# Ledger of designs, part 31: VHH binders against O-glycoside alpha-1,2-mannosyltransferase homolog 6 (omh6)

Target 1, 298 residues: O-glycoside alpha-1,2-mannosyltransferase homolog 6 (omh6), of Schizosaccharomyces pombe (q9p4x2)
Amino acid sequence: MYFLILFSSNAELGEVLRTMRSVEDRFNKRFHYPWTFYGMDEFTEYFMSTTSTIASGHCEYGTKGITYTNHLQFILTISYLVHWDLSQVKPLVENNRLYQQRADALAQENLSYVYSPLFHSFQDWVVRSLLYHPQLEYDYVWRIEPGLKLVCEEKKDIFSTFKDSDIVFTNHVCERKHSGIYAMEEAIEEYKILNTQGDFSNIWVYSNNYTYCKYWPFNEILSLKQIRHNQTYTNLINYLLGSGGTYYHRWTESDILSAAFGVLRARANHMESVGFFLNDDVHYCPETIPYTGRCACL
Below, E stands for the ipSAE of ESMFold2; O stands for the ipSAE of OpenDDE; V2 stands for 0.75 times the mean of E and O plus 0.25 times the DockQ between their complexes.

## First folded at step 14 (VHH; framework vhh_enristomig)

Design r6 (from n3 with S103T; at its last look DockQ between E and O 0.31; V2 from the best seeds 0.00; counts 0 for: pae O 2.8 > 2)
Fold by OpenDDE, look of step 14:
Structure r6 (fold): chain B 298 residues (1-298), chain A 122 residues (1-122)
Amino acid sequence: as target 1 above (298 residues)
Amino acid sequence: EVQLLESGGGEVQPGGSLRLSCAASGFTFSSYAMSWYRQAPGKQREWVSTITSGGSTYYAESVKGRFTISRDNAKNTLYLQMSSLRAEDTAVYYCAKDFKWRTHDWPKYDYWGQGTLVTVKP
């Protein structure tokens, strides 16, 4: 089973609707794959009603991701992130001094929201949900970021294409390394010392000495069936989450998940047939000529 | 258009109290976390406190036990109750709107207020 997944919030309804319209018009009207929405908060009736109207398949609205405690280096208690009931929320960071220090360092890089517990929690929630949430027991998922638009008409079943080629994830972006990536490499080296099982010879895919390649969560397909059932993969992810994760490092869920793909030696696809536009910095057109009929790239 | 307008700043003696307000407009206030930042003369802007849309609160170590962040969603207003003020609390205080759910990298701040000056002076 395949489905389209959107991690979103009620506040993003406008973007969600625009994205859904785009995806339906360009692709899903032909296949009617279901939409699954996940959020840290419960979705409003209005959200559910409006999104259901646009979708050609059924819509599901999932609960919060499952929290999983597995920390090796640092103690992070991600037990119950409930924006709906915050009375039972435990501290997310056990080492406040280190958190502050790391956040301060990131602030020096001119990054925003480095002190936002919500941001860090969201990152953690996404990773854990993708790995462990029982409602995501699918072969393949297409994760779409709110605001994304498809710019090409796609008549082929993308999911079938990925399955037939045993593709595990989309690796369509390569970007310059930053301090967080180097820190992750160090963490992985430490992990290798502690764990002799597994193939750690190719963690990252590099395009050159200054760039690393990963899947981008804006528009990416993942084989959850394959990654969830690989113990080495999930162990490494849990280690990284437990070694500070997004709280003590400049790590995103995308970075963490992508690093672990190297352990799988998984096949990636750039999904080049599908053009997309998120913003001026995040876009891709598969055609050299922007308007050739199949694609309309701005 | 998103607007944030801070108020309540002024001069206060050490040990005194002050309450800052931030009037928000142009977005669904109740749906977003809000934060306070401050910038002292000659120093970098630093995080002070955050309150989530659900009401969870977080504080910088330097202000824990002294500052209280709160919000009134009906009034689209963010508050910062400051007590036991110290000279080192002297700064321009800024209200900030938090992010939408996004991944991949840290976003840039979308909107800041103009700030309100707090001076703790004997």
Scores: ipSAE 0.029, ipTM 0.448, lowest interface PAE 2.8, mean pLDDT 79
Fold by ESMFold2, look of step 14:
Structure r6 (fold): chain B 298 residues (1-298), chain A 122 residues (1-122)
Amino acid sequence: as target 1 above (298 residues)
Amino acid sequence: EVQLLESGGGEVQPGGSLRLSCAASGFTFSSYAMSWYRQAPGKQREWVSTITSGGSTYYAESVKGRFTISRDNAKNTLYLQMSSLRAEDTAVYYCAKDFKWRTHDWPKYDYWGQGTLVTVKP
């Protein structure tokens, strides 16, 4: 079973609707996959009513740390709790000289959000809680962010190219390693001493002394089955989260997930046929001809 | 160009009150979480409070119950109402544009205001 998720806020409704219209028109009107929305705040009835009208499949709405209710109450009532609370973060960041020293150092490396408890807690929440959330009872999820616009007709079910052994269907991005990434590599080297399962020879999609490439969480399909039930993945994730690196080293969820997928030697399928814009700019077009009838990349 | 302009600082006696303001421009204010930080002379910058796009609020333990963060999205303005002020609250207070959940929209560096000085007399 397959699933579309979109991370948003009430303030972004206009952009959400444009993204949903694109995905519905180009793909989901043929497949009717459900949508789930997550955000930092409870969604308004207006947000829920408007988005559910656009969707061709069932819609569910979640918030961090509180129960939500679908606007279409007469048909479906959904309640779930997202266990997220800045109180878990406050002891790590308040009056903590090590945290502050690391944040100052990371700020000098052109790295944003290094001081933000909100940012750290969201990264931790995705890895620790969201991907295990009981309401995400699907084999796969397609992560979609506002600003995505599909530009090709997607008559073929994108999920049909996803083999049983694959964990990720997306593209990768390459970034300069910051001191926090070196700290992750050191932590994984220490983990190897105590653990022999998995393939530790290359944890990144590609890397050298100063650059690493990881899976891009924008416009990404993940296998929840593999993530939830693979002990090699789960053991490494628990070790990395237990180190506190999401806070002390500003690890993102994509850093953590990509390293764990590397240990599993996960196979990625790239979205080679799926053209899309990011914020109204051409990001990827699978065709070199300006207009072919399937894609409109101009 | 992102701009954050703090105001409202000043001198106050212990137990007094001040209201800080931060005028924001150059970004879609309503879409972002916003935060206050402070830095005493010779000390590290520390987190004070955060308010989400939708108005959920969070506070450092040292200020909980005494400070109230709020925002006016129509005016693109962030506020910090401070009461029961103590000598330990003396610091430069900074307004910050915080996180929204977008993996393609993270800035290269954090955006800070110039700060506004709050001095609580001993």
Scores: ipSAE 0.723, ipTM 0.892, lowest interface PAE 1.2, mean pLDDT 78
ESMFold2 (binder alone), look of step 14: mean pLDDT 80; pTM 0.816

## First folded at step 15 (VHH; framework vhh_enristomig)

Design t1 (from n3 with W106Y; at its last look DockQ between E and O 0.39; V2 from the best seeds 0.00; counts 0 for: pae O 12.7 > 2)
Fold by ESMFold2, look of step 15:
Structure t1 (fold): chain B 298 residues (1-298), chain A 122 residues (1-122)
Amino acid sequence: as target 1 above (298 residues)
Amino acid sequence: EVQLLESGGGEVQPGGSLRLSCAASGFTFSSYAMSWYRQAPGKQREWVSTITSGGSTYYAESVKGRFTISRDNAKNTLYLQMSSLRAEDTAVYYCAKDFKWRSHDYPKYDYWGQGTLVTVKP
C-alpha cells in the first residue's frame, strides 16, 4: 500500500517539508509508505535530496520529460498522457471560438480559471492519465497537498481499514450548480439511454435542483486497484472526457470522479480518525476536546 | 490583496517590437504559473502565453517564434517580449495569475490586471 500524491513546485519546498513532517510524525514513521511527487517542472536535486532525507519510505519524482503509453490486456484500449504538459492538449483551447464563448459565459457564473489551458489540462490529466499511470504499482493512494497538517496520532495502519473501499474521504463540498454541471448531468442522462447499467438516480453525494455535493479530493484515499480494473468506470469516464467538458464546461476532476462513483455506487468510507488542518482555513477534528493526548486540534 | 499592473504598451509599426511588463504583489509570485491574454476590439479574450513556476514556457501558435514570455521572481515581475508585430496583434494585453496545481479552494474570481494597449498600425 502506498502514499502520496503531492503536487508541488520547487518554490514550495518549505511548505512541502512541513506537510511531510506532519504526515511522517503522525503516521508514516511507523509504516514507511513511499511518497510520489508530481509538479509542472522537474524537481531540483535540492528538492529531491531534502524531501527524501525526511521521508521514512522511498521517494519517486514525476516529470514532464517522461512520456509513456500503456494499456492493459484485461481492459479495452485506453489512451493517456504519462505526464502533464500543455503541448499535448493545447489545440483544444487555441483558436477555438466555442471554448472562448463558453469561458466568457462561465466567468459570468463566478467561476475562476475558465480561460486557463493550464487549469483545464490539469483536470483532464488527473482523470485521464494520473490514476492509470503505469509506474504507480500501488493498491491505494493517499492524496496529500502542501498545507496539510495532521493533528492526531495514527497508530493503526489506516490503509488496512479501507481494504474494500473505492474511495475514502474526510470532507465533501457543496456548491451551486453552474451551467457546466447541468451539461454534465445531461451527458450522463444520454449515457444512461445508451447504457442501462448503473444507478443514475443519485449521481452526487447529495443534490437538489440547484445544489450539488461532491467528494473533496484533498486528503483522500483511493483504491487504484479497483479504479484501474473496473471497466464500467473506464467506460463512463471515457464518455465524459470524450465530450471535452473539462475544457468547454470547466469540469473539475472532483466533478467527474464524484459523479462516476455515484453512478457506480462506489463504496465511500469517512476517514473518521484522521484530524487535519489546511492552513487553518479548513479542518476536521475527531475529538470534542481540542487537546486529548492523541489529537492537538488547537 | 493581489495586484497585477501591466505596462509597456503603445503604438508600433508592423515588424516592430515592444516589451510588456507586469508588476505583481499580494501573493507568493514564485509559486504560481503566470499567463498573458489579449483581447482585440470586438473579439473574445484569448490565451497568448504561459510560464510555469519553474520557467517552462508555452505559446499560442499565432505568436510562437515572435513572442517570448519570461519572469523575474526576485522582482515579482512577468514580461512579454513581442517582436515581428503584425496588425493582428493589436489588442489589450492582460497579465493573469494562473493556476497553482491544487485540488481545492479555487478563488471566486480570476486575478487580472487592468491591461495595457498595444496598437500595431496597419
Scores: ipSAE 0.735, ipTM 0.901, lowest interface PAE 1.1, mean pLDDT 79
Fold by OpenDDE, look of step 15:
Structure t1 (fold): chain B 298 residues (1-298), chain A 122 residues (1-122)
Amino acid sequence: as target 1 above (298 residues)
Amino acid sequence: EVQLLESGGGEVQPGGSLRLSCAASGFTFSSYAMSWYRQAPGKQREWVSTITSGGSTYYAESVKGRFTISRDNAKNTLYLQMSSLRAEDTAVYYCAKDFKWRSHDYPKYDYWGQGTLVTVKP
């Protein structure tokens, strides 16, 4: 079973609708895959009714509220939970000064959102949701960011194609390592001491002058089945989350999952045929595909 | 261009109240979480409060029960109602554009206002 997922809020309805419309028109009208909307806030009836109208398949709405007094207090506790449930979180004494110090350091490296507890919590929440949330018990998920527009007609069943090739994740983006990534490598080295199983020689994919590559978190397909049912994946990911790296080192869900994918030599695909536009900085138009009129790229 | 302009700071007595405002422009305000930070003299900048695009609110433990964050999307304005002010609340308060849900666009810098000074003195 496959589904399309949007991490979104009620305030993003306009973008969500535009995104859904493009995805439906360009792809999903032919396959009617279900949509899953996921967010921290309960979706309004208006949101649900409107999105359901656009969708050619059924729509599901999942919510996981977050309440915390100190964003660092629940890091370790949550790591022990199968399902991310903040209602069961116990406070943990954390060093806020250290957090701030590291945030400052990361800021100097030109990383954004390093001071945002919400951002860090969201990253953790996304990873855990992907791994354990019962509403996401599907083989593959197409994660789409609200505001993203598909710009090419896709007549092939992308999900089936990926399944047939045993693809685990998509859309590599290469970046320069920041200190947080180095910290992740160190954490993985520590993990190796505890867990000698696995190929840890290829944690990151390298390309050109970049120091590591990961999947693009704006428009990607993930094999949730493979991720969820592989103990090596879940153990490593849980270990990394348990370290609080999302807070102390500004790890994103993409960083964490990509590292795990690297360790297991997971197969990747770039979805080369799928053109998209999010903004002036985040867009892709197939250049290797002869012009057939199937794309409307800027 | 993203612009954030804080206002409402001033001097107040302990136990007093103050309301800060942040006028935002240059982005779709309603789509973003917004946050308040503060930096006291000689201290590091610290998170104070966040309000999501959906209206969920979060507070640092030090200000819980005393501060209230809110937003008016029609006015593109973020607010921080401060009550029961303490000397330790003295700081420059900054309005910040937080992340958009599932956005992994990482600009080279975070967006902050110039800050507004809050001084709590007897």
Scores: ipSAE 0.566, ipTM 0.853, lowest interface PAE 1.0, mean pLDDT 81
ESMFold2 (binder alone), look of step 15: mean pLDDT 81; pTM 0.818
ESMFold2, look of step 16: ipSAE 0.734; ipTM 0.899
ESMFold2 (binder alone), look of step 16: mean pLDDT 81; pTM 0.816
OpenDDE, look of step 16: ipSAE 0.000; ipTM 0.240

Design t2 (from n3 with W106M; at its last look DockQ between E and O 0.47; V2 from the best seeds 0.00; counts 0 for: pae O 9.1 > 2)
Fold by ESMFold2, look of step 15:
Structure t2 (fold): chain B 298 residues (1-298), chain A 122 residues (1-122)
Amino acid sequence: as target 1 above (298 residues)
Amino acid sequence: EVQLLESGGGEVQPGGSLRLSCAASGFTFSSYAMSWYRQAPGKQREWVSTITSGGSTYYAESVKGRFTISRDNAKNTLYLQMSSLRAEDTAVYYCAKDFKWRSHDMPKYDYWGQGTLVTVKP
């Protein structure tokens, strides 16, 4: 299992280190799971040396290069493992009236980043490429984002407790459906016409006509083995990405992953024992553990 | 809280040069990608250039080779060096705070400056 940190910048090193220290102190010092890091830019030597010093397990730093042993492998790695790069998506956003019109409409729905090629391409890259990256050799990742602080000591290896899970989640968020989400639902209805594998009756964690709930991915364990080898997931993801909705409808990676897990009827389990704060804005304290004195919960 | 103040616009002859600046405050500038957009009269806003927090640069095809985006993280300032200016570059140029990779932190609105007008004479 990898702890997977996605971040924007080497400049966030301080926040990354504080997050890593809390995870190491509360959990990983006993288990020594490795860390892997992916960012928008090349890692500095300073970033790599300081994070590796804090980690109790091996650190891997996402590479930008393509490696291959034959032409067939190269072709496969191009389609899934090409480094994130705006140049690959510029034709979708430049002088494209459809993209611009949809961005204008989405902006009226109080959505951010609707005009940003960088935002759209990064969401696409996570789903299309990152989760298939060859450096992620283990069967699971624990996604952790800078700003997360574990506040309760966890003596059990929660990974071992949930070895059969497709996703281990902390919470979900419910939001009003924007026009892009309705477009995703329409795309899935089109997909369903010829693709009967999967459960299309409930593609979200919860939804009604106006609201949908999705997993909040900042603190999740995901089974890469299931993601990479489950045809229901892979087929739907390829269809959704092929529609261009990440760009035209401002779909986020959490929108796409949550819908795919819904169709998959993923084996989802709650991370009950792990207390955390995120940037002092979001917190979860286990109901029983806060009273033990091994939690720093409020 | 977030403020973006563009400057450096003006009138220039075809083939001329201008340097736009954007002073940023109210956020950790070095952690965010930054972008320039432009909007000509009667046209939709279009993306011009993006610079990541670590300095990787990207350009719209229409400006590639003529414009250079840069940033000074110590001064919280974004720049756009424009050269070989053409009449079609005439627009209001906007500085924008782009995203920081967080799956959980989505601001309600995009943050834009007020814009600075660039006019390239016919």
Scores: ipSAE 0.692, ipTM 0.884, lowest interface PAE 1.3, mean pLDDT 79
Fold by OpenDDE, look of step 15:
Structure t2 (fold): chain B 298 residues (1-298), chain A 122 residues (1-122)
Amino acid sequence: as target 1 above (298 residues)
Amino acid sequence: EVQLLESGGGEVQPGGSLRLSCAASGFTFSSYAMSWYRQAPGKQREWVSTITSGGSTYYAESVKGRFTISRDNAKNTLYLQMSSLRAEDTAVYYCAKDFKWRSHDMPKYDYWGQGTLVTVKP
């Protein structure tokens, strides 16, 4: 099964609706894939009613379950990593001083959200949700950022195309490594000592002049089935999450998952035919596709 | 352009109360989590509290039970009600546009206001 997923909140309804309209008009009206809305807060009846009206397929609304308090002094203990119980989720920040020290260091590297416990918690939550939340137990998911608009008509079944090509993740972007990423590499090296199985020779995808490539979490398709059902993926990811790296090294879900993808040399696709616009900094218009009126790029 | 303007700071006695405000503009206020940070003299900036777009609230352990974060989306204003103030609460308090998961790679760090000084002393 294939699903369109929006991590969103009630306050983002306007953006969500615009996004849904664009996706429906450009793509989903032809295929009627279901929408899954997922967020930390329970969705309002108004949210559900309105979004359901726009969707051409079924809409599902997931919740975090419980809202955990942000305590920098508490350690996250998940008793069973195989099946994530949302009620047991706690942030892994046991040393506020260390957190701040590392955050300061990362801030000097011009990274965003280094002082945001909410950011870190969200990253952890997203990864765990993708891996273990039963509501997201799908073969493929198209994760779309609220506010993103598709700007090209897509008549092909993207999901099927990806499945047929055994694509695991999409739309990777290359960046420079920050100190947190180096820390992740070190963590993986430690993991290797404990786990001799797997190909750790290529943790990251390398391209151009960059030494670090990861998927772009604004518009991406992921093979959840492959991720969830591969113990190499889950073990490594759980190890990284368990280290508290999301907090102490500002790891994002894309960092963590991309590392795992690298380990297994997962196949990637850039979705070259899928033009999108989020903002002036985050947009893509296909350049290799001759203009036939298919795209409305600004 | 995102703008955050803090107000309400001042001098108070220990045990006193103070309410900070942050006027926000340049973005859809209701769609974003907002946070308070503070920086005491000679110390690093630290997180104080966050309120999500959905209204969930989070607090640093040091201020839990004493501080209350709230927001008025109609006024594009963030608040921090501080009670039972202590000397160690003395700091410049900053309003911040907080995390949006869609912005992992922003050209700028978090957006901050100019700060408002809170001084707790006898």
Scores: ipSAE 0.012, ipTM 0.263, lowest interface PAE 9.1, mean pLDDT 78
ESMFold2 (binder alone), look of step 15: mean pLDDT 81; pTM 0.821

Design t4 (from n3 with H104Y Y109H; at its last look DockQ between E and O 0.43; V2 from the best seeds 0.00; counts 0 for: pae O 6.0 > 2)
Fold by ESMFold2, look of step 15:
Structure t4 (fold): chain B 298 residues (1-298), chain A 122 residues (1-122)
Amino acid sequence: as target 1 above (298 residues)
Amino acid sequence: EVQLLESGGGEVQPGGSLRLSCAASGFTFSSYAMSWYRQAPGKQREWVSTITSGGSTYYAESVKGRFTISRDNAKNTLYLQMSSLRAEDTAVYYCAKDFKWRSYDWPKHDYWGQGTLVTVKP
């Protein structure tokens, strides 16, 4: 079974409902996949009742206080923080001159949120904890951001196109490298000396000296089976997280996941058949209109 | 245009109290986390406190129990109630718009207020 995941806060309920209506109308009314919701604060009863009314499948709501039990499948036994809060980040950011000096430098490189413990802890939490959350019991998850609108009817079950070797279905984005990205590349070069599993020649979708392209996190389907059980992936992720680069170098979860998927030679398929808008800023229209001809695109 | 305007700073004696305010405009205030930072002379800017859109609060260890962050979403205003003030609390205090879970449209820079000076006399 498959998840539809929607990150939101109670203040964004209207946008959440519009996204859910489009996904339900264009796809999920035929398949009844469950929805799970995660946010910074506990969801209100009003949020839960209104979203549950719109959903054609079961709704689950993640809570801040859930503690994740260690998984023995890792080479090293470690605890994962399951809830979102700042308790895990405070030692790295409080009274830490290196963190502050790096934040000052990164701010001069046109980067936002470089001083924010909340931002850094969220990036770490996604990679370290969310993708291992006990409520995510299925083989695949579709990560959906509020503001996404499906613009074509999807009669076929999108999840039926996955193969056992696939790890991600998504698009990509290209950005200018900042000093933190160079630091990640250096960390991966050091890691490569210690570990030969994986393909380190193509850690990004594309890159040159100044630009890198990574998997786009706004509308993506992930194989939880691969993420949770692939030793090459988990070893690299633990190495990168252990370096503290999410805090000292402003690495995002997208940076970390994209590099790890690249090392796996992950089967990253473009969402060719899925037409969508994300707010009014991003528009993707498939080259071929589905058999029904039901696309509101272009 | 995002605007953040701090007020309420001033001089106090040790053990005194002040309430800082930050008037916000140009964005949907209720959907964002908001934070206070401070910068003392000769020191780097440091995090003080964060309040989420839903009202969960977090504090640096040095101010826990003495400072209270709050927000009034109807007035688009962030507050910091400061009590039991010490000389080491002397700093310029900055209001900051923190991030929203929407990750695709991050600005190229952080949004700060102009700062308000808090001076605790020796």
Scores: ipSAE 0.646, ipTM 0.869, lowest interface PAE 1.5, mean pLDDT 78
Fold by OpenDDE, look of step 15:
Structure t4 (fold): chain B 298 residues (1-298), chain A 122 residues (1-122)
Amino acid sequence: as target 1 above (298 residues)
Amino acid sequence: EVQLLESGGGEVQPGGSLRLSCAASGFTFSSYAMSWYRQAPGKQREWVSTITSGGSTYYAESVKGRFTISRDNAKNTLYLQMSSLRAEDTAVYYCAKDFKWRSYDWPKHDYWGQGTLVTVKP
């Protein structure tokens, strides 16, 4: 089973609808894959009604299921359980001073969201949801950023192509390592003492001699089945989440999962045929297929 | 262009109250989480509170129970109701537009207002 997922809020309905329209028009009208909306707040009836009218498949709506009053005090802690249990919330980040100190350090590196507890909590929540939330019990997920538009007609079943090639993730982007990533490497070294399985030497090497490559969480497909059912993945990911690195080192879900993908040398695909536009900074137009008539790139 | 304009700052006595406002323009206000930060003299800027587009609120431990963040989407305005003010609350308070929390890997920074000074002293 495959599905399209948008992490979204009620306030993003306009963008969500535009995104859905583009995805349906360009791709999903041919395949009718279901949509899953997942967010921090309960979705309104209006949200559900309007989105359902756009979707060619069924729509599902999930929520975080827990309210945080202080992101620095609580973190979702799911032990080595396969099932989502929102009752397993424990305080993890207890040192605000340390948080501030490290945030300041990361800020000097010009990283975004270093002072955003919401961001950190979201990263943790996303990873755990992808791993354990029962609503996401699918083989593959296509995560799409609200506001993103597909700009190319895609007649091929992207999910099937991924499955046929045993692709685990897509759209990796290579960038510089920040100090938080180095901290992750250290954490992995610690993990290795406990767990000797896996190739930890090249956890972010995927192409062109870059040493830090991760999937791009704006328009990507992930094999949930593989990451959920591989104990090596889940153990490492849980270890990293348990360290509080999302808070203290600003790890993103893509950092964490990409590290795990690297450990197992997971296969990646760039979805080169899938053009998209989010904004002037985030866009892609296939250059290998100019003047084919199937793309409307800016 | 995104613009954030804070107002409402001033001098207040300990135990007093103050309400800050942030007028936002240049973006779909209702679609974004908004935050308050503050920077005390000689200290680093610190997070104070965030309200999501959905209305969820979060607070720094130091202000919990005393500060209330809210928003009026019809007015494109962010608020920070401060009560039981303390000397240590003295700072320049900044309104910040949060990027979509899912668009985090791009080298963009939050938009900030010019700040409004809050001084708590007898």
Scores: ipSAE 0.018, ipTM 0.356, lowest interface PAE 6.0, mean pLDDT 78
ESMFold2 (binder alone), look of step 15: mean pLDDT 81; pTM 0.825

